# VHH binders against q9y6x5: the designs that were tried, part 244

Target 1, 379 residues: q9y6x5
Amino acid sequence: LPPKLLLVSFDGFRADYLKNYEFPHLQNFIKEGVLVEHVKNVFITKTFPNHYSIVTGLYEESHGIVANSMYDAVTKKHFSDSNDKDPFWWNEAVPIWVTNQLQENRSSAAAMWPGTDVPIHDTISSYFMNYNSSVSFEERLNNITMWLNNSNPPVTFATLYWEEPDASGHKYGPEDKENMSRVLKKIDDLIGDLVQRLKMLGLWENLNVIITSDHGMTQCSQDRLINLDSCIDHSYYTLIDLSPVAAILPKINRTEVYNKLKNCSPHMNVYLKEDIPNRFYYQHNDRIQPIILVADEGWTIVLNESSQKLGDHGYDNSLPSMHPFLAAHGPAFHKGYKHSTINIVDIYPMMCHILGLKPHPNNGTFGHTKCLLVDQWCI

## First folded at step 10 (VHH)

Design yd35 (framework vhh_8dlx_2)
Fold by ESMFold2-Fast, scan of step 10:
Structure yd35 (fold): chain B 379 residues (1-379), chain A 119 residues (1-119)
Amino acid sequence: as target 1 above (379 residues)
Amino acid sequence: EVQLVESGGGVVQPGRSLRLSCAASGFTVSSNWMGWVRQAPGKGLEWIGDIYSGESTFYNPSLKSLVTISRDDSTNTLYLQMNSLRAEDTAIYYCATGKDYYSEGFDYWGKGTLVTVSS
């Protein structure tokens, strides 16, 4: 039978939650599978950019989803929200479900993964759900398991996205042990429900399952605000994205805007596009604005107003608080193996290998994930 | 030791609703998965639906619009709500759970409660 893979994302699942809270169902999953303790994500550490990096193996400057809010200077288009179905934004890369459908006579299925309700290079996921945050986890799981079991041609790649613990991480902050304990226990229970459902349907033994996330979460505070209005007047620039990475499009001379911003706060780095650190791989795309502001961990950029967020992400990808984990189980994976770290772009070539697909050129390194796989040499 | 006791069965007229209860002891319903299964006279077991510790519910597609499974964690009780009952719903109804969360079938069963749909 052809190899099958289910890729599951719990948005905003910070890696060190695994050490600070109990996850009996996830631990049972890992016991018979593999765990990568830290996944180094791409900059900017936001939902849309990192979810697209997982399925393309590309840095944001290469796949074109450079933020959750974007402006393209060449075409003058604005990306306004997650329900914008203009393929223009997604066409700078080929995600794995497109490759799966085009290289092999196989189907893909998707429950809410970013980009799966958009035709990309004239190809949309064979089965998909239009994004709607009100749809329950069990409804998403029911559709995915039905499509995995009853499709012709067979569904060999499926994705499942869930908004927690990100929504609660923003509301309570990751240091709220009482509320986060409740939220994370619920997620562990959902992982248990997923495993049990796959077993009852006879899918478990032949299915490769990856459980991962796009980023972590850090604690914010009303005592850690950067008021952009105290630095520069609105007449000087158009704001494309605000916090914790502000994307500034100057209306006046770029040098004048930069000079007004560069020494405004000790808790923010201000970069001209060409001066953005090379380690971010965040420079070579028309959707990256001429000036980028990067807040220090836990600091929020605001416009003469308070922020209600007690947790946030988007910060420097070298920060452990921004890192998710990866756990996997199935015939492709070793049992009981723990690995320290991989890059989030490495997930794509690993998934292509499992599915027998030829990867498109990408920024991942297959060698970084080979120790997870039973058919690979790991010394 | 796990014990399951169903109640709420009896004679009910076609088109009416009925709620069955399952009182659990020896384990906590909020920490385990549970299901309902029925057996009509002279027929095999028919799965109705399950509820898992995370509150996810899964139903037999042929019955989904007619049944609802719920639980009350404070009384350690599982419920099956049935609407628009028909003569073919006459059966012994069992509540059941696995020996652990990851079991593939039902290891513990109640003795069942008889539902008769008749005029």
Scores: ipSAE 0.000, ipTM 0.311, lowest interface PAE 13.9, mean pLDDT 89

Design yd36 (framework vhh_8dlx_2)
Fold by ESMFold2-Fast, scan of step 10:
Structure yd36 (fold): chain B 379 residues (1-379), chain A 119 residues (1-119)
Amino acid sequence: as target 1 above (379 residues)
Amino acid sequence: EVQLVESGGGVVQPGRSLRLSCAASGFTVSSNWMGWVRQAPGKGLEWIGDIYSGSSTFYNPSLKSLVTISRDDSTNTLYLQMNSLRAEDTAIYYCATGKDYYSEGFDYWGKGTLVTVSS
């Protein structure tokens, strides 16, 4: 029977949480599977960009989801709502569920993964749920497991997205041990319930399961604010995205806006688009604005106001605090193997290999994940 | 030895609510999954829902708005709350669990409790 894969994301699950908290259920999952301790995500370290990078294997400048809030200067379209279903934003890449449905005449299933409720290249996930944050983890898992068990053509690729621990990371900050301990214990319990559910339905032994995340989290403070209104009047620019990476569309000459911003704060780097560091791979797309501001870790960009965020992400992708982990279990994976690091774009070609799909051109390197797989030579 | 004892059944009028209990012994309800299944007269078994060790609940989509499953870990008891009862809800209600945390399907069943919805 064809290989099957379930890809699970717990949004904002910082890799270092695994070292600072106990995860008995996740630990049991890893004991008979694999763990990648750090996954180096793409810049900007935000939810929509990194979730799309996982399923396309592309940097943000290549797949077109360059932020959670975007403006396309050529078409004059705005993307700022999590419920925006315009295919325009997603059509610069082909995600794995589309490839799965088109190459192999198989079905895909999705519970809330970003992009799965949108027709991309005229193809929508065979089974999907419209994004709604109020839908419980249990309802998402119930739908996924029903579709994995009762579909024709068979569901071979399934995705499940959960908003925690990101929402709590923002509210409490990652240094709040009491509140984060409670949240992370609940997530570990959900992982336990996921495994138990798959075992009881007879799915566990033949299903490949990946548990990962899009980014980490860092501590913020009311003592670490950058007030843009102190340096530039809002009449000079349109703000496309704010913090910790601000996307600035000038209403006047670009050089004049740049000169007003370049010395605004010692805790913020200001870049003209062509001067954005090459290592970010964040330059070659019409949705990347003429001026980008990048706050230092733990600093929040504001408009003459306080920030209620005690934790945030979006920062430089070289920061360990921004890195998630990857754990996997199933017939494709070794048992009891630990790996130090991979790039988040490497997940896509690995998943294509497991499913027997021909990957679209991508920025991942299959060789980086070979040591995780039983059918590959590892060096 | 695993034992499951359902209670709380009886005759109830249409539109009313009813709560069923399942007393478990021989295992801890917080360490295993449990479910509810019913059988109406002359019909097959219909799955109602499950609760897992981490308190995640899963329901039959056709019944989701009408039922709630909960547990009391201190009394080792499982509950099924039913609202807006109709004549079609007349059935024997069973509490069930697996042999252990990782068992497939229902290995242990109670004897059931009869719910009759009539005036």
Scores: ipSAE 0.005, ipTM 0.410, lowest interface PAE 10.3, mean pLDDT 89

Design yd37 (framework vhh_8dlx_2)
Fold by ESMFold2-Fast, scan of step 10:
Structure yd37 (fold): chain B 379 residues (1-379), chain A 119 residues (1-119)
Amino acid sequence: as target 1 above (379 residues)
Amino acid sequence: EVQLVESGGGVVQPGRSLRLSCAASGFTVSSNWMGWVRQAPGKGLEWIGDIYSGRSTFYNPSLKSLVTISRDDSTNTLYLQMNSLRAEDTAIYYCATGKDYYSEGFDYWGKGTLVTVSS
């Protein structure tokens, strides 16, 4: 029978939440599966970029979703998360659901994963839901499980996306133990319900399930604001993205804009595009602006106003606070195995291996995930 | 000693609402999943919906707008609220549960309660 995989993302699930809160259902899942304690995500550590990196195995400069708000200097097009339906933005890579449908006579199913409601290289997920945050986790799961059990050609790759704990992480901040405990308990209950639903439908023993996330969360404060208006007048630039990574398109000479910004705050690094650190892999794309500002962890860039966010992400991907985790269960995975760290781009070639697909060229390393898999020697 | 006892069935007129109850003994409803299943005369079993320990509910898409499943943990009771009843809703209604939190399928069933929708 062809192998099947369900990829689940809980947006903004910081890795160390697993050590600071109780997750009885997730711990039962892990007991008979695998846990990767830290996943090193790609820069910038934001939702659209990292979700697309999970399913393509590519750095943002290579897959083209370089931020949640973008401007393409060649075509003069603008992108925001509210108008993500233009295939132009997504066509620089081939996500796994497209490969699954084109290489094998198989179907893909999607409940809200970024990009799955867009035709990419003229291919849209076989079954999908248009993005709507009001749709419950239960309705998303019900659709996914119906498609997994009742499809021809068979659904072999399915995705499920949920907005929490990211929304609450922004609202309360990750250090709010009372509110975060409530939110994370609800997520653990949803994981319990997911496992129970899969068992009742006879899917559990033959389905590979990955539970992961795109990034973590760090505490912000009204005491840690960088007012960009104190650095430079609005007439000198167009703002493409603001915080914590600001994307600056100069209206005047780039050097003059850079000189006005470079010493404005001790809590912000200012880079000309060609000087962006190589370790970020964030340079070789027309959607990356001529000047990038990178705030220090917990600092928020604002335009002469306060920020309502008590938590945020998008910061340096070397920061442990930006790292999610990965847990998995199923016939492809060992039972009771714990692994320290993988790169988020490593998930794609691992998933291709599980599904028997030939991966497109990617930035992941299959060897990093070998020890998770029963059919591999890890030594 | 798991026992499920359905009640609340009877004869109702089309367009009206009805609430069925399922009293559970021998286990705690908040620690296990529970579901409702019906069987119309001369037909097979039709799944209505489930409620899980975390209170997540899953419904048959054909019935989603017409039914609501809930529970009262203090009285160890499961409920099925049905609205806009039609003749086609005439059936024996069963509550069911698995043998444990992560069990598959229906291990324990009540004896059922008959609902007749007739004028």
Scores: ipSAE 0.000, ipTM 0.340, lowest interface PAE 12.7, mean pLDDT 89

Design yd38 (framework vhh_8dlx_2)
Fold by ESMFold2-Fast, scan of step 10:
Structure yd38 (fold): chain B 379 residues (1-379), chain A 119 residues (1-119)
Amino acid sequence: as target 1 above (379 residues)
Amino acid sequence: EVQLVESGGGVVQPGRSLRLSCAASGFTVSSNWMGWVRQAPGKGLEWIGDIYSGKSTFYNPSLKSLVTISRDDSTNTLYLQMNSLRAEDTAIYYCATGKDYYSEGFDYWGKGTLVTVSS
């Protein structure tokens, strides 16, 4: 039987939620599988960039989805979460579902994963749903399981995306124990229902399932705002992205804009593109703007207004609050094994190994995930 | 011992609604998945829908919005609400449940309740 893999993302699932809340269904999943306690994501710690890094194994500067809001100076095109369907933005990398369809006579299936409703290198996921946040988790899972059982060529790679706990993390903040407890219990129930559905259909023992996330969440406050209007006038620049990483396109001399911004706040670092720290791997792409502002954890950049967000992400990827986790179960994975940390770009070569695919050149290291796999030995 | 007892069947007129019940004993309905399956005279089994521990529900697309599955955890009872009944809905309706790590579908079935839709 060809190996099969289902990749599930719960957006904004901070790793240390696992230590602060009870997850009986996820705990049962992990008991007979593996847990990676922390996944170090890529900078910027945002949804579109990190979801594309998971499926390409590339840093954002390499795959080209460098933020949730982007501008290309040559073509004058704009990217946003409401304007993300132009293949131009996605064509700087080859995601795993495209490789799966082109290297092997196999199909891919997708329920709402970012990029799966866009033709990339003239290839779209064999089965997919157009993005619609109103579609229930149940309908997404029903389509995925039907495609896994009833496709020719067989579906060997499937993705499933859910918007929570990110939406609630923004609304309530991760420190709101009462509201977050309710939200996280609902997610644990959905994980339980996913497992029961796969068992019911006879898929559970032969399917590899990865449950992960793109980033974490940190507490914000109206007491931690950086008002950009207090240090620079709108006439000097075009704003491409705002918070917590602002992308600034100067309308005047770049050095003049930099000098107006560099002392704006003690809670924000201001970088000329070439001075962005090498550890971010966030420099070598034309979609990265000439000046980048990086707010300190929990600080929000605003334009002369209050912020309604009690939680946010996008901050420095070295912050544990920005890290998701990874749990997995299936024939490829050990049972009852716990691992401390991997890089989010390491997920892609691991998935290629499980599926028997030759990975495109990538920034991941297969050796970092080999301890999770039954056909490998550690060290 | 796992027991499932269906009730609420009978003769109904076309266009009416009917609610079936399944009383479960020997296990807790909130800790396992449950479903409804029917068999029309001289036909094979047709899956209606399932409900899982977290209350997620999945339905046969051919039934559209005509059915709703729910449960009452306090009485350990599963329900099937059917609306706009047609002659083609005449069948024996079974309540069923599965187990962890099975490979063959539902492991336990009730004896069924007959629904006849006629004028």
Scores: ipSAE 0.012, ipTM 0.507, lowest interface PAE 8.7, mean pLDDT 90

Design yd39 (framework vhh_8dlx_2)
Fold by ESMFold2-Fast, scan of step 10:
Structure yd39 (fold): chain B 379 residues (1-379), chain A 119 residues (1-119)
Amino acid sequence: as target 1 above (379 residues)
Amino acid sequence: EVQLVESGGGVVQPGRSLRLSCAASGFTVSSNWMGWVRQAPGKGLEWIGDIYSGGTTFYNPSLKSLVTISRDDSTNTLYLQMNSLRAEDTAIYYCATGKDYYSEGFDYWGKGTLVTVSS
């Protein structure tokens, strides 16, 4: 039988939550599998960009999903929830489910992972659910497990996405111990339910399972606001994305807009596109705007208003608060091994190796993940 | 130590609804998975559905539209709600759980409660 892999994402699961809260079910999963304590994600540290980086192994400037809100100056198209199903936005890369379906006459299955309800290079996931946040974890898991057991050609790659703890992290902030404890306990229970279901169906021993996330979360405050209207009149520019990375499209001379912004707040950095730090790998794409503002950790950019968000992400990817973790279990993985850090782009070539797929050119380094795998020589 | 006691069975008319209860002792229902299984006279065991520690439910596809599994964590009780009962639903209904959270299969069973669907 070909190898099988289930990739699970809990959105916004900050790595250090594992040290600050008890996760009995996740800890049992890790005890018999592997843990990567920190995953260094890509900049901007946001949901759509990082989920697409996990499944393509590419930086955002290369795969084209550069933010959760985007504008393409050449085509004049705008990306939003209403436009996320336009293949135009997703076609700059080939995600792993497309590769899986095209190389080996295998099927893919998807429950809500970003991009899986879109035909990318004329190929859509063999089995998928149209995105709907109201659909329960149980219904997503039921569909995935039924497709894993009852498909021809066989489902060898499956994805499962869940919106928590990100939604609660935004609402309450990661420092709200009472509310976050409740949310994280529920997630641990869902992980337990997942493991029990796979065992009861006879899938557990032969299925590789990865549990990961796209980013972390940091605490915000009404005392840490940057009022952009105090820097520049909105008649001078079009705002493409606001916080914590503002994407500015000038309506007048770019240099004049830059000069009005560059010294406005000590808590944000202002970059002309060509001056964005190379370490971000966030420059070479038409969807990256001429001026980018990057707020310091925990600071929120606003337009003469208060922010309702008590937690946020999108900040510098060097910040530990922005890092998720990765846990994995299955025949491809060692038991009881802990690894300190990998890059989020390294997940894609590792998954291709497990599935026996030839990866598309990518920014990941297979060597970074080889110590996790039983069929690799680890020095 | 682990004890499961089903109740709520009896004679019920076709087309009616019935709710069965399973009182658990010796363990906490919210920390383990539980399920319902039935056996009609002269037939094998038929799985109805499960509820896991986090509250996630899974059903036999043949029965999903007719049954609902729920629990009350404060009273440590599992429920099976059945709607549109037919003569073929006549069976002994068992609640069951594994020996621990990660157990594969049902290690502990109640004694069962008889449901008779008859006019």
Scores: ipSAE 0.000, ipTM 0.241, lowest interface PAE 17.9, mean pLDDT 88

Design yd4 (framework vhh_8dlx_2)
Fold by ESMFold2-Fast, scan of step 10:
Order: sequence, then structure tokens, then C-alpha cells
Structure yd4 (fold): chain B 379 residues (1-379), chain A 119 residues (1-119)
Amino acid sequence: as target 1 above (379 residues)
Amino acid sequence: EVQLVESGGGVVQPGRSLRLSCAASGFTVSSSWMGWVRQAPGKGLEWIGDIYSGGSTFYNPSLKSLVTISRDDSTNTLYLQMNSLRAEDTAIYYCATGKDYYSEGFDYWGKGTLVTVSS
């Protein structure tokens, strides 16, 4: 019987929510499993980039999903949606569901994980749902558990994605304890439902389950806006992405655009592509624009307008507010073990090990996750 | 002391609708996992569907379009709404719950209520 793994993501689940709110179902899951308190995500700290890093083990400059909205200078194509006819996700990276289907006679299943509803390297997840945010968690879970239990060749890798608490984090901001408490209680109830369903179907004892997220959330304010229109006239550049990391494609001399931007706000760093800090691993890709603006935590870049967002993410990946957590349970994992920190790119080689797959070259380090696993020595 | 009492069964004509009730005592319905299971004469148990503490519902795919499970937390009652009843829906209908939130099967069952679909 091959090992099986279910990877679950709750978008925008900031690590310190675990310390500030009650999660009885998640805490029961952790009690008999493992918890990584902080996962250091990749820059920029956005949904599509980080979800793809989880399943490829690569930095954004290497897997090519460098933002949720991007422009490729070589192909001259704009990408803003994974459902584009020229696929947003087509690049050199090979996600784990593709590897799973190609290396062994195994199937993959996906409920809404970014990139799973389009073919990548001529391979689409064996079972999948076309992305639709209106589809309930219950329907996603029902499909995933049916495919895990009733497939030939067997589903050995499955993914489940849920948009909360990210959507509510943007709407209310993470400092709104009343609204966030309600939202996070609902998330915990869904985790309870997930565990109950797996137990009812006889899947729980033999299935490895990872619950994680792609990024955190920080509080924004109408008092913390950077008006780009006060810095530079829109005729001088094409805006590829806006906030909190603005991607600027100059229509005139790059140096002139840079000089107009570099001293415009004390709450924004302006980088020529070659000057982007090495620690971001955000430089060597044609989809990274010639000038990048990085807002300070909690600041929003706008175009002569107010922002309705009370929470946001995309900021510097060294910020604890941008970090998610990772919890896991199953035969591959220790019971009752807590670990401080791993890198989000480390998840991929760990998952390959659990599934018995040969990982593609990646930026993760297996040694960082070995203490979580029962078949490894923790030194 | 867990007690489950089903009601609402009886003789129903084909094509009609019927709602079954399950009155629960000894535990709180809103914090529990509960479901409906039926047994047709001379056949095994057939799972109809579940409702979990968070309100998530899961149905037997063969029955999903014909049934709805709901609860009234204020009266501690579970419901099964059945539409477009057919002769093959004739069965004893059981309300059930697990002994704890993470049980792998139903531990407590009611005595059942008979539904007969015939003219």
C-alpha cells in the first residue's frame, strides 16, 4: 500500500493567530502530531508565488510565478489569471502532483490548489476541480475524500485549498479581534470536520495530513498610504503590479523613472532590479520588472485614491506577521513534537521523501524538516 | 446518558416528501457529529448522510439530490428532509451519533422509525 499525503492550505493564516485565539480542533490535531511555529515564506509574500513554492521547493525567481499579476519581458505577455489561454503556470518548474503521476503509477487529486486546474508539462492532476471560490469547503472535502478512497491507480497525493482567513483578513484587518475571532473559530470547525470525515471513511490512521498556509497578514490604515501619482506621472511607466510591491516597467529612460521614485516616500524602498537584496531571491527572472517598489509593513501603495483594505500581505518575508505555520499528523510524523522554524521551500523535499518520490532540483533543505519525521534521526 | 428518539415515520405515497425528526438528550447536538442511516427489509445498513459540529453536511452520493440534513440547536433536534420518495426508500430510519467528536463510527443509535412508501 503506497504512502498517502493530503496537503491542506488555509490562505493567509498568520502564525501568531495560534497564540491569540482558541483552536480546540487544531490543538487536538497538533497534540498527536507536529507543529512548526513559523514557516519563512518566499518573497513576495503573495498567494500564487508561495503556493507554487510549497509544491516545487523553488524560490519565485526560479519557478517563475513572481507575483499574482506579472509581465514577461521576453514573451511580451501579461499574466493575471491561472485560466489564461497561454497558461500563467507554464514555466520550467515541475510541481509535486506532476512528479507523483510521472514517476510512479499513481494519481493526484486537487480541490482548488493554485495551478492544479491547468495542464503543466502536458500533465494535469488526475482529479481536479476548476477554480471557483463559491464552492463550499464541504464540497471540496467530499470530492477529495472520495478520490482518496475510490481511485485506480490510487490517489497518493491530494491537495485542498481554502480562501479563509485571507479574505476576512483583508476586509477586517488582523487587529479586529471580534470579527477575526468569529472567522478563525469557523476555520477551526472546518479542521474538525476534515478530521471527522477522514476518520469516518477509515482514512485517518494511514493518511499523512499537512495543514499549512502561504503567508500571514498585517494591519493597514488610511493613514498609511503612498500615493504613486504624487511621485511620477503615469505616462512615464506601465504599472504591472501595485501593492505592497509595485512592479514598474519604464516607458522612458529607466534612470529618470528611478530618480523620480527613489525619494518620494520614506515608507517605500525603490530598487533597480540589479539592486534588489540577495536575501529575497527575487532578481533572476524575466518576469521581474526593471524597477521594484517595496512598501514598509502596513503601508499601501495607491494611485490618487483611498484603499479599502484593512489588512494586506506581500511585504518583506523577514517580518513575523508574514509567516504562516505548519501542522502535520500521520504515520510519517512524530507525535507531540514542536519545531521552531523551517523555510517554505523545505516542504517540497519533505513531501517527496514521505511519498517515496525523487525530488527535482530545488532550494529546500531536507535536513531542516528531518526532526518532524519518525524515520529520521534528529541531531 | 445519550438518548436519541426518532419520529415522523409512517406510510407515504410515492412522489411525496417527508421530514423525520430526532430528539437528542444527554448531549448537545450543535457540538456533536450526527447522521442518518437506513435499513430496508432484508438488506444491510445504508448510510444517508452526516452533519458535523461546524455545520458541514456530507451525503451518500446516490441520495444527495433527494435528502437534506439539518438541525435546530435551540431544540436539540436533528432533521432529515426526504423528497420524491420511491418504493425503494421503504426502510427503518435511524438517527446516530459518535461517543466523542473524533469517533470513527456511530456509537449511539436511536430505535428507528419505519417509513413505508406505497399506495
Scores: ipSAE 0.000, ipTM 0.366, lowest interface PAE 11.5, mean pLDDT 88

Design yd40 (framework vhh_8dlx_2)
Fold by ESMFold2-Fast, scan of step 10:
Structure yd40 (fold): chain B 379 residues (1-379), chain A 119 residues (1-119)
Amino acid sequence: as target 1 above (379 residues)
Amino acid sequence: EVQLVESGGGVVQPGRSLRLSCAASGFTVSSNWMGWVRQAPGKGLEWIGDIYSGGNTFYNPSLKSLVTISRDDSTNTLYLQMNSLRAEDTAIYYCATGKDYYSEGFDYWGKGTLVTVSS
C-alpha cells in the first residue's frame, strides 16, 4: 500500500508560543512523534510565499510567489487578490500535489492550502475546496478524512490549512497573553480533535501527519510607524506591496526614487534590487520590484494613516519571532525525538522521500531532516 | 462496566423534530469521543456524526444540515437533535463510544432506539 501523508498548517504559529503557553494535545502528539523547535522560513516571511516554499522546496525568487501582492513588468499582470487563480503566478514551480498525481497513480486532497484551487501545469488537486475563510476547521477535516478513506486512485497526499493564530495575532498582537491564550487553547483543542478523528477512522497508525506553520508574529505599535507619504510623492512611483516589505516600481529614474527614500527613516532599509542581501535569496525574479523597503522588526510602513495592527510578519527571516515549528507523527517518524532547527525548504524533499516521489530540483537539503526519519541514519 | 442506553425514539410525523438521548455509565462522556450511528430496515450502518472530548462535532455531510449532536457533562448524557424528519430517517439509532481517547473505533454500543417516521 503506498505511504500516506497529511500536511497541516496553522497560519502564523510562532515557535516561541510552545514555550509560553500550554498545549496538552500537541504535547501528546509530540510525545509519540518528533518536534523541530524552529523552522527558518524564507524571505519575505508572508503567508503565500512560505506556504508555496513548503510544498516546492524553493526560495521565493525561484518559485515565483514573491509576496502576497505582486506585479510582473513583462506581462503587466497584477496579483493583488489573495484568491488570485491565474496559473501564471504559480507555474514557476511544481508543488508536491502535482508531482504526486503525475509521477504515481495517486490522488491528492486539499482543504484550503494556498494554490490548491489553481490548476498548476494543467493539474489541480484531485479533491479540493475553493478558498472560503468561513468554512470551519471541522468541515475541512471531515472532507480531508473522507477523501483519505474513499478515493480511487487513493489519496496519498492531503493538505489542511487554518487561518489561526495569524488572524488573532494581527488583531491582538502576540504579547496579549489573555487573548492569545484563548486562541492557542482553541488551536490545541483542534489538534486534539484531529488526532481523535484520525484514530476513530482507523487512519492514525498508518498515516504520516505533519503539523507546521508558515511564519511567526511580532508585536507592532502606533508608536512604530513609517509614513511613506512623508518620504516621497506618490506621483514618482507605483506601490506594489506596502508593509513591512514595500515593493516600489519607479515612474521616474530608479536612482532618483532611491535617493528620495534612502534616508527617510532610521527604522527601514532601502535596497536597490541588486543590493538586496544575498542571504535573503530574494533577487532573481522579474516579480521582485526595482526598489525594496524592509522595515525593522515591529515597525509598520503606512500611507499617511494610523495602523491598528498590533501584530505583523514579513520581516527578516533571521528573526526568531518570524520562525514557526514543525511537529510530526506516523510510521515514517521516530517517537519522542526533538530536533533544534531546519529550513522551511527542507520540508519538501523530506515529504517526497516519505511518499516515494522523485523531488524536482529544490533548495532543500534532505540531510537536515534525516534524524526525524526511522529509515535514515542521523550520522 | 461501560453501558450506553438510548431513549427518545418512537413514531413521529414527517417534517417534525425529535431529540434522542444516550445515558452513559461506567465512564465520563467529556473524557471520551462519542457518536451516533443508524441502521434503516434492510440496510447497513450509516454514520451520523461524532462529538469529541473537547466538544467539537463532525457530521456525515449528507446529514449535516438536519442533525445536531450535543452533550450535558453534568448528567453524563449525549443528545442527537434531528430536524425536518423524513420517511428515510426511519431506523434504529445507536449511541457508541471508544474505550478511551486513543481508541481506533467504537468499542461500546447501546442496544438502540427505534425511530419511525410515518404519517
Scores: ipSAE 0.000, ipTM 0.367, lowest interface PAE 13.1, mean pLDDT 89

